# Ledger of designs, part 38: VH-VL binders against Translin-1 (tsn1)

Target 1, 220 residues: Translin-1 (tsn1), of Schizosaccharomyces pombe (q9p7v3)
Amino acid sequence: MNKSIFIQLQDQIDKEHSIREKLTAEVDLLDEKLRVLQLLLANCEQNLENQEEILEALEIIKSKTRGLAELASNFPYYKYNGVWDRSIQKVVYLYLLASWTGRLDKSLRPTYSLLSLSEVGQILQVPVFPEESTFHLSIEQYLHAVLSLCSELARQSVNSVISGNYHIPFEALNTIQKVHSSFQVLSLKNDSLRRHFDGLKYDLKRSEDVVYDLRIHKLV
Short names: E, the ipSAE of ESMFold2; O, the ipSAE of OpenDDE; V2, 0.75 times the mean of E and O plus 0.25 times the DockQ between their complexes.

## First folded at step 22 (VH-VL; framework fv_tezepelumab)

Design i4 (from e5 with light chain D52N; at its last look DockQ between E and O 0.03; V2 from the best seeds 0.00; counts 0 for: pae E 23.9 > 2, placed apart)
Fold by OpenDDE, look of step 22:
Structure i4 (fold): chain C 220 residues (1-220), chain A 122 residues (1-122), chain B 108 residues (1-108)
Amino acid sequence: as target 1 above (220 residues)
Amino acid sequence: QMQLVESGGGVVQPGRSLRLSCAASGFTFSDYYMHWVRQAPGKGLEWVAEIWHDGSNKYYADSVKGRFTITRDNSKNTLNLQMNSLRAEDTAVYYCAREGWDYEAYYYFDYWGQGTMVTVSS
Amino acid sequence: SYVLTQPPSVSVAPGQTARITCGGNNIGEKDVHWYQQKPGQAPVLVVYYDSNRPSWIPERFSGSNSGNTATLTISRGEAGDEADYYCQVWDSSSRHVVFGGGTKLTVL
């Protein structure tokens, strides 16, 4: 006996719901680990303190991300990407931060530099710029992550001064300025990304203020 | 101290026009997206309109689209709402609200005015 | 149009935990914000971005969001918590800010 059209639709709804639940479960596990790493990277100090814990957290996040990628690869990307988009953006952000602060692999990029999307993909062993609609790191995720990095660098600039690391605000300002200039040449079509970019002016101002204060005191 | 103060409310007949204004103080007005939100008596909150920090983009609820116009003057720290072709269903307290900003958080309203009452009645 | 569904009312005894739900299709994929409104007053932001709390809001207020349900949790309920609570999202497809119908919290 054939199911009615509506019964068939319900079956599809149920199936989609089940898929989302499975993905959500994986994302939740990932999010827990992201919180740990975020706490570990709460300052820009380049000491070896907690370095082992940071590396361990990075590896765990990599593993969880890859697990998610494997699961997600079974489904259309644009149908379900809302489930993991924020979390994956955070993954990228934290790896950018880890690299920038010299807590990742210094052989990839020098300290106080920005990893590219391709490099992040390589590190995580997750595809970027795929032709097919499979799990990947998106350009939008990366751009959001970069903007988030700038915000964090502006925030940590103040903390670094308190800790006596007067070079950090200068490096942060340089990075934020470069990001700001780079974004200005992009044709952003995403409304959320445009909004996020609008916030960068505030981060730039904050960073400038810190650096100017340091210069007045001849500390940088 | 941050403050939003609405004005311009009153009683009008259907089909007429009214202009609301919101005066902002205590923050850099030109850095924030602003919104109008209304609340009919005894009812819930309804979003009305959005304007970007520099006025470059404006968005409206379907219920007011084509009739209402949101504007801002950053030099005067003012937000405005021109309401044309008013209807009875437009009767509500109108709030101006600032859209907050915190990292990746958007489209939330961290500060509200006390509202101004608009009554459309024949 | 995107719709948020809230129970019309929730009751809790003083000192107990109140939970107000906000239902929406795949709401877990959206950023949910919550507002408190007392009679004759303007709304006040109590939770934003699912689980973030403004500095002026007590720690008793918390939020969560997953699947099709967002939840505002108010621990150790006080008489002063009696108010209407609204959930809110932004819907990218319609480009609308959407509010729930509101929930009246009574502390008895």
Scores: ipSAE 0.022, ipTM 0.552, lowest interface PAE 6.0, mean pLDDT 90
Fold by ESMFold2, look of step 22:
Structure i4 (fold): chain C 220 residues (1-220), chain A 122 residues (1-122), chain B 108 residues (1-108)
Amino acid sequence: as target 1 above (220 residues)
Amino acid sequence: QMQLVESGGGVVQPGRSLRLSCAASGFTFSDYYMHWVRQAPGKGLEWVAEIWHDGSNKYYADSVKGRFTITRDNSKNTLNLQMNSLRAEDTAVYYCAREGWDYEAYYYFDYWGQGTMVTVSS
Amino acid sequence: SYVLTQPPSVSVAPGQTARITCGGNNIGEKDVHWYQQKPGQAPVLVVYYDSNRPSWIPERFSGSNSGNTATLTISRGEAGDEADYYCQVWDSSSRHVVFGGGTKLTVL
């Protein structure tokens, strides 16, 4: 083979494309498992018989997340992080939800509490705030996950009333209120994150309406 | 069970042609970059050619460039090597080799066939 | 293009550690792969990417790579480890896969 600089540059471009394709393939496999867990957790109040399935799905997702982390760790983080960003947000979100609902085995927090970013990292055994730009859970991924959790908690408040679990709407409201207050003190420069936060007011209102309805009708 | 089976070797005179085939099974052939590697009797390994997983790119060692053509048929799970203008120095066992996938790790061979012998002599 | 240099042979007593070297200019900046080949057989990958071991290869096989030398280490050598061992890199300048000349490991 000739040693022209253009052949060398093309080879590097081809290798970078191959890296993205390999990462995307792993992310697609992870996404399949995320869809399974999301369905299981969406119905967990109505289906107590699915705990074994939830725990299995959580472990599969942890394993695949760690596999992705190992694959990604030898590449420049900020060059490739867009490949997994949304999927890792969903991993964090589903772990937050599993913990909040009491479905996460060996959670670092009691039911109805919010795991911190560092606690999610400990449970998944992946880095947060690494010294160098290697694979890690980012603040932005965590913040998006927290907002997604609030939306789901508002939705589950309604289901909890149907199931006769009248305490859950109060716990959901308490969590959503705390998140709303905490986000108001943040300087959100990320347009995507700001747009996501703007929607939190609807989750708050929905949760408030459920609690108000329970109080006015003396169900609690 | 993963398998790579080479065929098409034989004894030929210099200047003649041979076509080698490699039948793949037990894995998704179209996902993998494939190579030919040869080994002359009593000598070491020599890389011959590469073809990308979709057949879009092909690369050759200087010793065979212009004489050998690597191809693949993903619908039949086969890798081929068309060898033209054969020379005595092309005498070797020819291996079909699969390139492995890992972290920025291309150009290592995680599976090899058992090889097919090509002898070029007058 | 790029040249890899291996000793022609290495001998080790059973149960002892064998070290097989692969020399190359700035080889530490390259990813080094190692293959075992027994007589009449195809090569088998034993180490890739300097130090990674395929799951089917015993933990006794390990690798390192720095400066101008990569090393395959076989702890607790056994008669079953007798084989030729090849190091291999890919050289972006020539766009060639390059093999070392091979090292015959003998377990006395």
Scores: ipSAE 0.000, ipTM 0.401, lowest interface PAE 23.9, mean pLDDT 86
ESMFold2 (binder alone), look of step 22: mean pLDDT 94; pTM 0.957

Design i5 (from e2 with light chain G28D; at its last look DockQ between E and O 0.68; V2 from the best seeds 0.00; counts 0 for: pae O 3.3 > 2)
Fold by OpenDDE, look of step 22:
Structure i5 (fold): chain C 220 residues (1-220), chain A 122 residues (1-122), chain B 108 residues (1-108)
Amino acid sequence: as target 1 above (220 residues)
Amino acid sequence: QMQLVESGGGVVQPGRSLRLSCAASGFTFDDYYMHWVRQAPGKGLEWVAEIWHDGSNKKYADSVKGRFTITRDNSKNTLNLQMNSLRAEDTAVYYCAREGWDYEAYYYFDYWGQGTMVTVSS
Amino acid sequence: SYVLTQPPSVSVAPGQTARITCGGNNIDEKDVHWYQQKPGQAPVLVVYYDSNRPSWIPERFSGSNSGNTATLTISRGEAGDEADYYCQVWDSSSNHVVFGGGTKLTVL
């Protein structure tokens, strides 16, 4: 047995580890910024409170995402996507939320509407639907992000009532209903996505409950 | 109050069968994925089986695949584990566990039963 | 199969911080959950999704996940924290739930 074979294997292991470390470092930086943006977008109120901060955060996220994309483009996507999948999903989610709440450029989509994957890609200047070997926003990431958006909308719908924004629950419900209907026609192959979708029923129920309560009280 | 109560444990000989049951209360049973997890005496936790909320999907550990069957009756808020061709290594406390749900968090168990002891010995 | 590695035991003095590690290949790409089990009792979820804490769990319990190591941190250790602690993940390759071997925490 040639000992050199094992040396080569070790070198490869070390190389892969190094790549993962580099990617992880970028993702960690991204995650820090994502936390900031998430806090800023913690409510669906359309007041311009903290709008400048939100826009700044969005730009930072865009920059970090693009930086990650550039770095990741040097490596096989399928080998290393586990390093950034969740973070990129969150990026997409937060942009969806920002757009939905009217905190992003309204020229693309009106308030209370859902950005498409292509539109998110365009905004972030990151490829979508390319060859699978290159860095891209995936369909799965987008679908997860949409489901996450629904959960957040359901959550924020309750808070919006407290703030006297009684139209938000209605818009949230409408969006969640549309998403729910749309997902039903999809042939989902990913178990994680299926599980995530299964959770949508809870969001729908919560959203419905809020709207019904508002109707009972003649607030909408 | 949420509660899971296992039953059906006992002492059996190798090759025999045993059926465990878990009665759920205090939550909407048909909304949650359910699992069996076992623990041999003095050993760690071992995942056994999973069943989806509507029973549409089932998964098993390799150690029990082909021998154990997980089922649920949502009308009775019951989770079951049919154990066939039992082996000595199947000796363990068997827990029913609810898979928690919180946004994007999956495959964690937020509620456990007290467990039921299964002893397989000649 | 995917393997989670825990130290068999960890000791901490009362009031000090205990750290229990869970090693796994690229575990930072997985969701790590932690359970506490006292003698003769069922496991109790203490941390889920790397760093989230159930409402019934004290703030002294926290989790982190980075690289190849997840860590459960128990600040201000108390005698009541003596237990076995298990980390847990779901492995997509095997489609199995995987537990670590468990760590016995002693508060001396």
Scores: ipSAE 0.115, ipTM 0.700, lowest interface PAE 3.3, mean pLDDT 92
Fold by ESMFold2, look of step 22:
Structure i5 (fold): chain C 220 residues (1-220), chain A 122 residues (1-122), chain B 108 residues (1-108)
Amino acid sequence: as target 1 above (220 residues)
Amino acid sequence: QMQLVESGGGVVQPGRSLRLSCAASGFTFDDYYMHWVRQAPGKGLEWVAEIWHDGSNKKYADSVKGRFTITRDNSKNTLNLQMNSLRAEDTAVYYCAREGWDYEAYYYFDYWGQGTMVTVSS
Amino acid sequence: SYVLTQPPSVSVAPGQTARITCGGNNIDEKDVHWYQQKPGQAPVLVVYYDSNRPSWIPERFSGSNSGNTATLTISRGEAGDEADYYCQVWDSSSNHVVFGGGTKLTVL
């Protein structure tokens, strides 16, 4: 029946819209918590003034990410992943930052180290490899998050001098240099990832400038 | 001051070729992804082609794929568009457009040339 | 291929707020950019990444993107705002830049 086919098509359209609305609502709540954590980690020194707030935000974000993963796993990953793709990049980025700054409780790496994709997945309790067509952290999300980390480290390098923490600029430069070298061996044909990586040279330059200024100042 | 100046437009018959050039000045040309965008008289904007900042990758709209070739010469600060097998529907003003960059923001055009007119008429 | 739909025209009285829409399936998963084009001139970027404004563009211009609709809002419309306005996205599935059909803004 021709009319029956159209009714079934409209029902499927409505179902897909309902699924996207439900996923979007969950992602919006996650995004609110991501903004809170990002503010808490901004200009964070090694002091513990806001450590309890950071730990609370990390646990809420982990809970929200797990909830999204459970909901999303009921649906085809590649049909709906656009709903959460950028928000999950932000989750990975903030966990990398929290770990690097020594603010992530029970991190799998010491301060100033970079968590691997697998380690982020372990900490969040979320799958990381695409052997299932269910929710997972992707390589592209992780690589974007690493590049975003470098931008923030360059920014914090500048701020740490003002706060009298002259150790942070050297650790930031070391991390950015390692990331830059590691990305050079990749064949980046992904359009957005290549554009993001092309900007890394500005973060490297900014971080280098801070370290060179510190070295010159110490000679006076 | 920053400039993008297109040239090479004109009137040609269908099936012929034209080569457009865009001369860039006032900015570091090889830092930027470049595009061609066209506009038929009285019509809207249509994206034509993209080239990466180092020339290593290119993309084309379906309407021109196989007929047009985007290139750049970073030593001369020039962007080019070789247009072969021209058709009446290729009649348009062709703009050279620079893709902007703003910390994780891409795919937008922050500076445009004045355009060069291509008319394909028999 | 991805399609952006704009109304062909919008009219507003001077001093009123103009809203120009750009419709697309799941457009809130994309970043929307907006251009102003006056007669005989090249387009000028007015909004990028949904809501960011270049420093040379007046604060009266703003953008939003929610659901299937992105909107360019021009507060306190002036005669100088009369132009064609285009929305634009990058569509990763086609690897294409896509423009809307354009909206002619008239300030009466």
Scores: ipSAE 0.615, ipTM 0.850, lowest interface PAE 2.1, mean pLDDT 90
ESMFold2 (binder alone), look of step 22: mean pLDDT 93; pTM 0.955

Design i6 (from e2 with heavy chain G100N; at its last look DockQ between E and O 0.65; V2 from the best seeds 0.00; counts 0 for: pae O 6.1 > 2)
Fold by ESMFold2, look of step 22:
Structure i6 (fold): chain C 220 residues (1-220), chain A 122 residues (1-122), chain B 108 residues (1-108)
Amino acid sequence: as target 1 above (220 residues)
Amino acid sequence: QMQLVESGGGVVQPGRSLRLSCAASGFTFDDYYMHWVRQAPGKGLEWVAEIWHDGSNKKYADSVKGRFTITRDNSKNTLNLQMNSLRAEDTAVYYCARENWDYEAYYYFDYWGQGTMVTVSS
Amino acid sequence: SYVLTQPPSVSVAPGQTARITCGGNNIGEKDVHWYQQKPGQAPVLVVYYDSNRPSWIPERFSGSNSGNTATLTISRGEAGDEADYYCQVWDSSSNHVVFGGGTKLTVL
């Protein structure tokens, strides 16, 4: 009888491993597409000819995200959500970036503004505040994505001066300042999120320095 | 030019206290989370304590909680470890370690001091 | 408390690929970092976030992480790679940094 108890536990362990393997395989395929889109968006202000590639990558990522949501909904959410957490955070981040840069077709917001968590969910056709414990975009995923966006905007601000686009630095600074103010109101008890937020000051300073340099050289 | 220099190690009897210091230079010290990590002779690495960049939060390994206190003085670019009620098991090289501070890159140590030896023996 | 398990030692012939494992429950869902420590020296970061290398670390060093095992791979092993290697994670449940017990790499 004692041996029967251990056999039941081993069967459960094997089942959980099988589920994690299926979910991980799907996430790995999504991650490959995320890397492609990230590369395309990194230089999108200098390469307007890649718009069709960006739109194609966005649709592939949306399709794979919805496929993951369908697969994951067959299993307990909080037992397995660690498998996709970082990848879904990246999906949200890249959609925020595509929208901010004006490269997201049918965005719910104008260029240089932020999509809300609810708006990202609408665009991806994925739940955000589920009544039940099912696959959804989490608040923490969104907050991390917004902070990641600010880091990228600070980087693009620096690079846009090199390419001669002097409008981007002001829009980046405006966005980063709004995010900074909004996060100061939040009570961040999550250590990972707090550490990420603590890094925002570097993005803010870098963005401020670019704008200051433009004013001194009378380019704006 | 970046340096982390530990000091204050030595030989001390069980039950006594010792204070370690780590002097930082060549980077903006108050931007970084700092840690102490120790290594007993011939043994592996053991995390000891963490302090946030502004000193607002501290974490300790269970083996030292209640006996060790991590502090920092950002005006002097120093990290400190007050070690009370020392035991033979605390005998180790103590390293000052800087947590990387980069875009979405946390919880790992990109720079270490050379360490200071603490020996607790009768 | 979260536990990382490493083999105490690994031996490799010169020019051969060394693989050092780090075992942990669902470690593939964590970010794994690796350090090299030569005798009498401080540890040096060689891999972070499972598979990234600092720019000063040779391309021969690589990492992977899936399921219950993370692996540090050192291709074309040479005498200069003889060292102790530690894996490390941060565990969100305890808010603690955790190191593996270390693996001594010997190049024979």
Scores: ipSAE 0.321, ipTM 0.745, lowest interface PAE 4.8, mean pLDDT 89
Fold by OpenDDE, look of step 22:
Structure i6 (fold): chain C 220 residues (1-220), chain A 122 residues (1-122), chain B 108 residues (1-108)
Amino acid sequence: as target 1 above (220 residues)
Amino acid sequence: QMQLVESGGGVVQPGRSLRLSCAASGFTFDDYYMHWVRQAPGKGLEWVAEIWHDGSNKKYADSVKGRFTITRDNSKNTLNLQMNSLRAEDTAVYYCARENWDYEAYYYFDYWGQGTMVTVSS
Amino acid sequence: SYVLTQPPSVSVAPGQTARITCGGNNIGEKDVHWYQQKPGQAPVLVVYYDSNRPSWIPERFSGSNSGNTATLTISRGEAGDEADYYCQVWDSSSNHVVFGGGTKLTVL
């Protein structure tokens, strides 16, 4: 057995490790910014409070995402996508939330509507549906993000009632219902996505309960 | 108060069968994936089996595949584990555990029962 | 099969910070959860999704995960923290839940 083979393998291992470290470093920076934006978008109120901070955070996230995309484009997508999948999912989720709550450019989509994957790609200036070997926003990332949005809308619907925004729960329910119906026609092959979708029923129920309570009290 | 209570443990000979049960209370049982996890005496935790909220999917560790069957009755808030062809290495405390789902987080166990002891010996 | 590696034991003096590591190939790409188990008791979730903490768990417990190592950090160690600690992930390749071998934390 040629010992040189093992040396070559070790070199390859080291190279891959180095690549992952570089990618991880970028993802870590992105994650820090994502936490900031998530806190800013913690409610569905359409007031202009913190709007400037939100827009700034969105731009920072866009910049960081694009930086990651540029770096990642040098490597096989499916070899390293595990490094950024969760974070990119979060990016998409937060942009969906920002758009839904009317904190993003309303010229793209009206408030309380769902951005498409293509639209998110355009906003972030990141490819969608390209050759699978290059960095892109994946369908799975988008679908996870949509489900995460539904969970967040269900959560925020309760808070909106406390704040006197009684229309938010209704809009949230409408969105969740549409998402639920849409997902039912999809042939999901990803086990993680299937599991995530299973949770949607709970979000739907929560949202329904809030709306029903409001209706009983004649608030909507 | 959320509670999981295991039962059905005992001493059995190799090759025999045993059925464990876990009674759930304090939460909407049919909203959660449920698991069995076991721990041999003085050893670490070992995942055994998973069942989806509606029973539509089941997963098993290789060590028990073909011998153990996980089931649930959502009308009775009960999780079960049918253990066939028991071996000495199956000796362990068996825990039922609830898998929680929280936004982006999956596959963690937020509630555990106190466990039931299964001893397989000649 | 995917393997999680923990040190068998870690010792810390009272008031000091304990760090328990969990090693795994590219574990930083996985969601890591941590459980505390005291003698004769069931495991208790202390950290989930790398760094999240249940509301009933003290802030002294924190987690991090990057590269090939996840770490549970227990600041201001107390005698009551003496227990076995297990890391846990879900492995997509085997489609199984995987636990680490456990670490016995001693507060001396």
Scores: ipSAE 0.021, ipTM 0.592, lowest interface PAE 6.1, mean pLDDT 90
ESMFold2 (binder alone), look of step 22: mean pLDDT 93; pTM 0.951

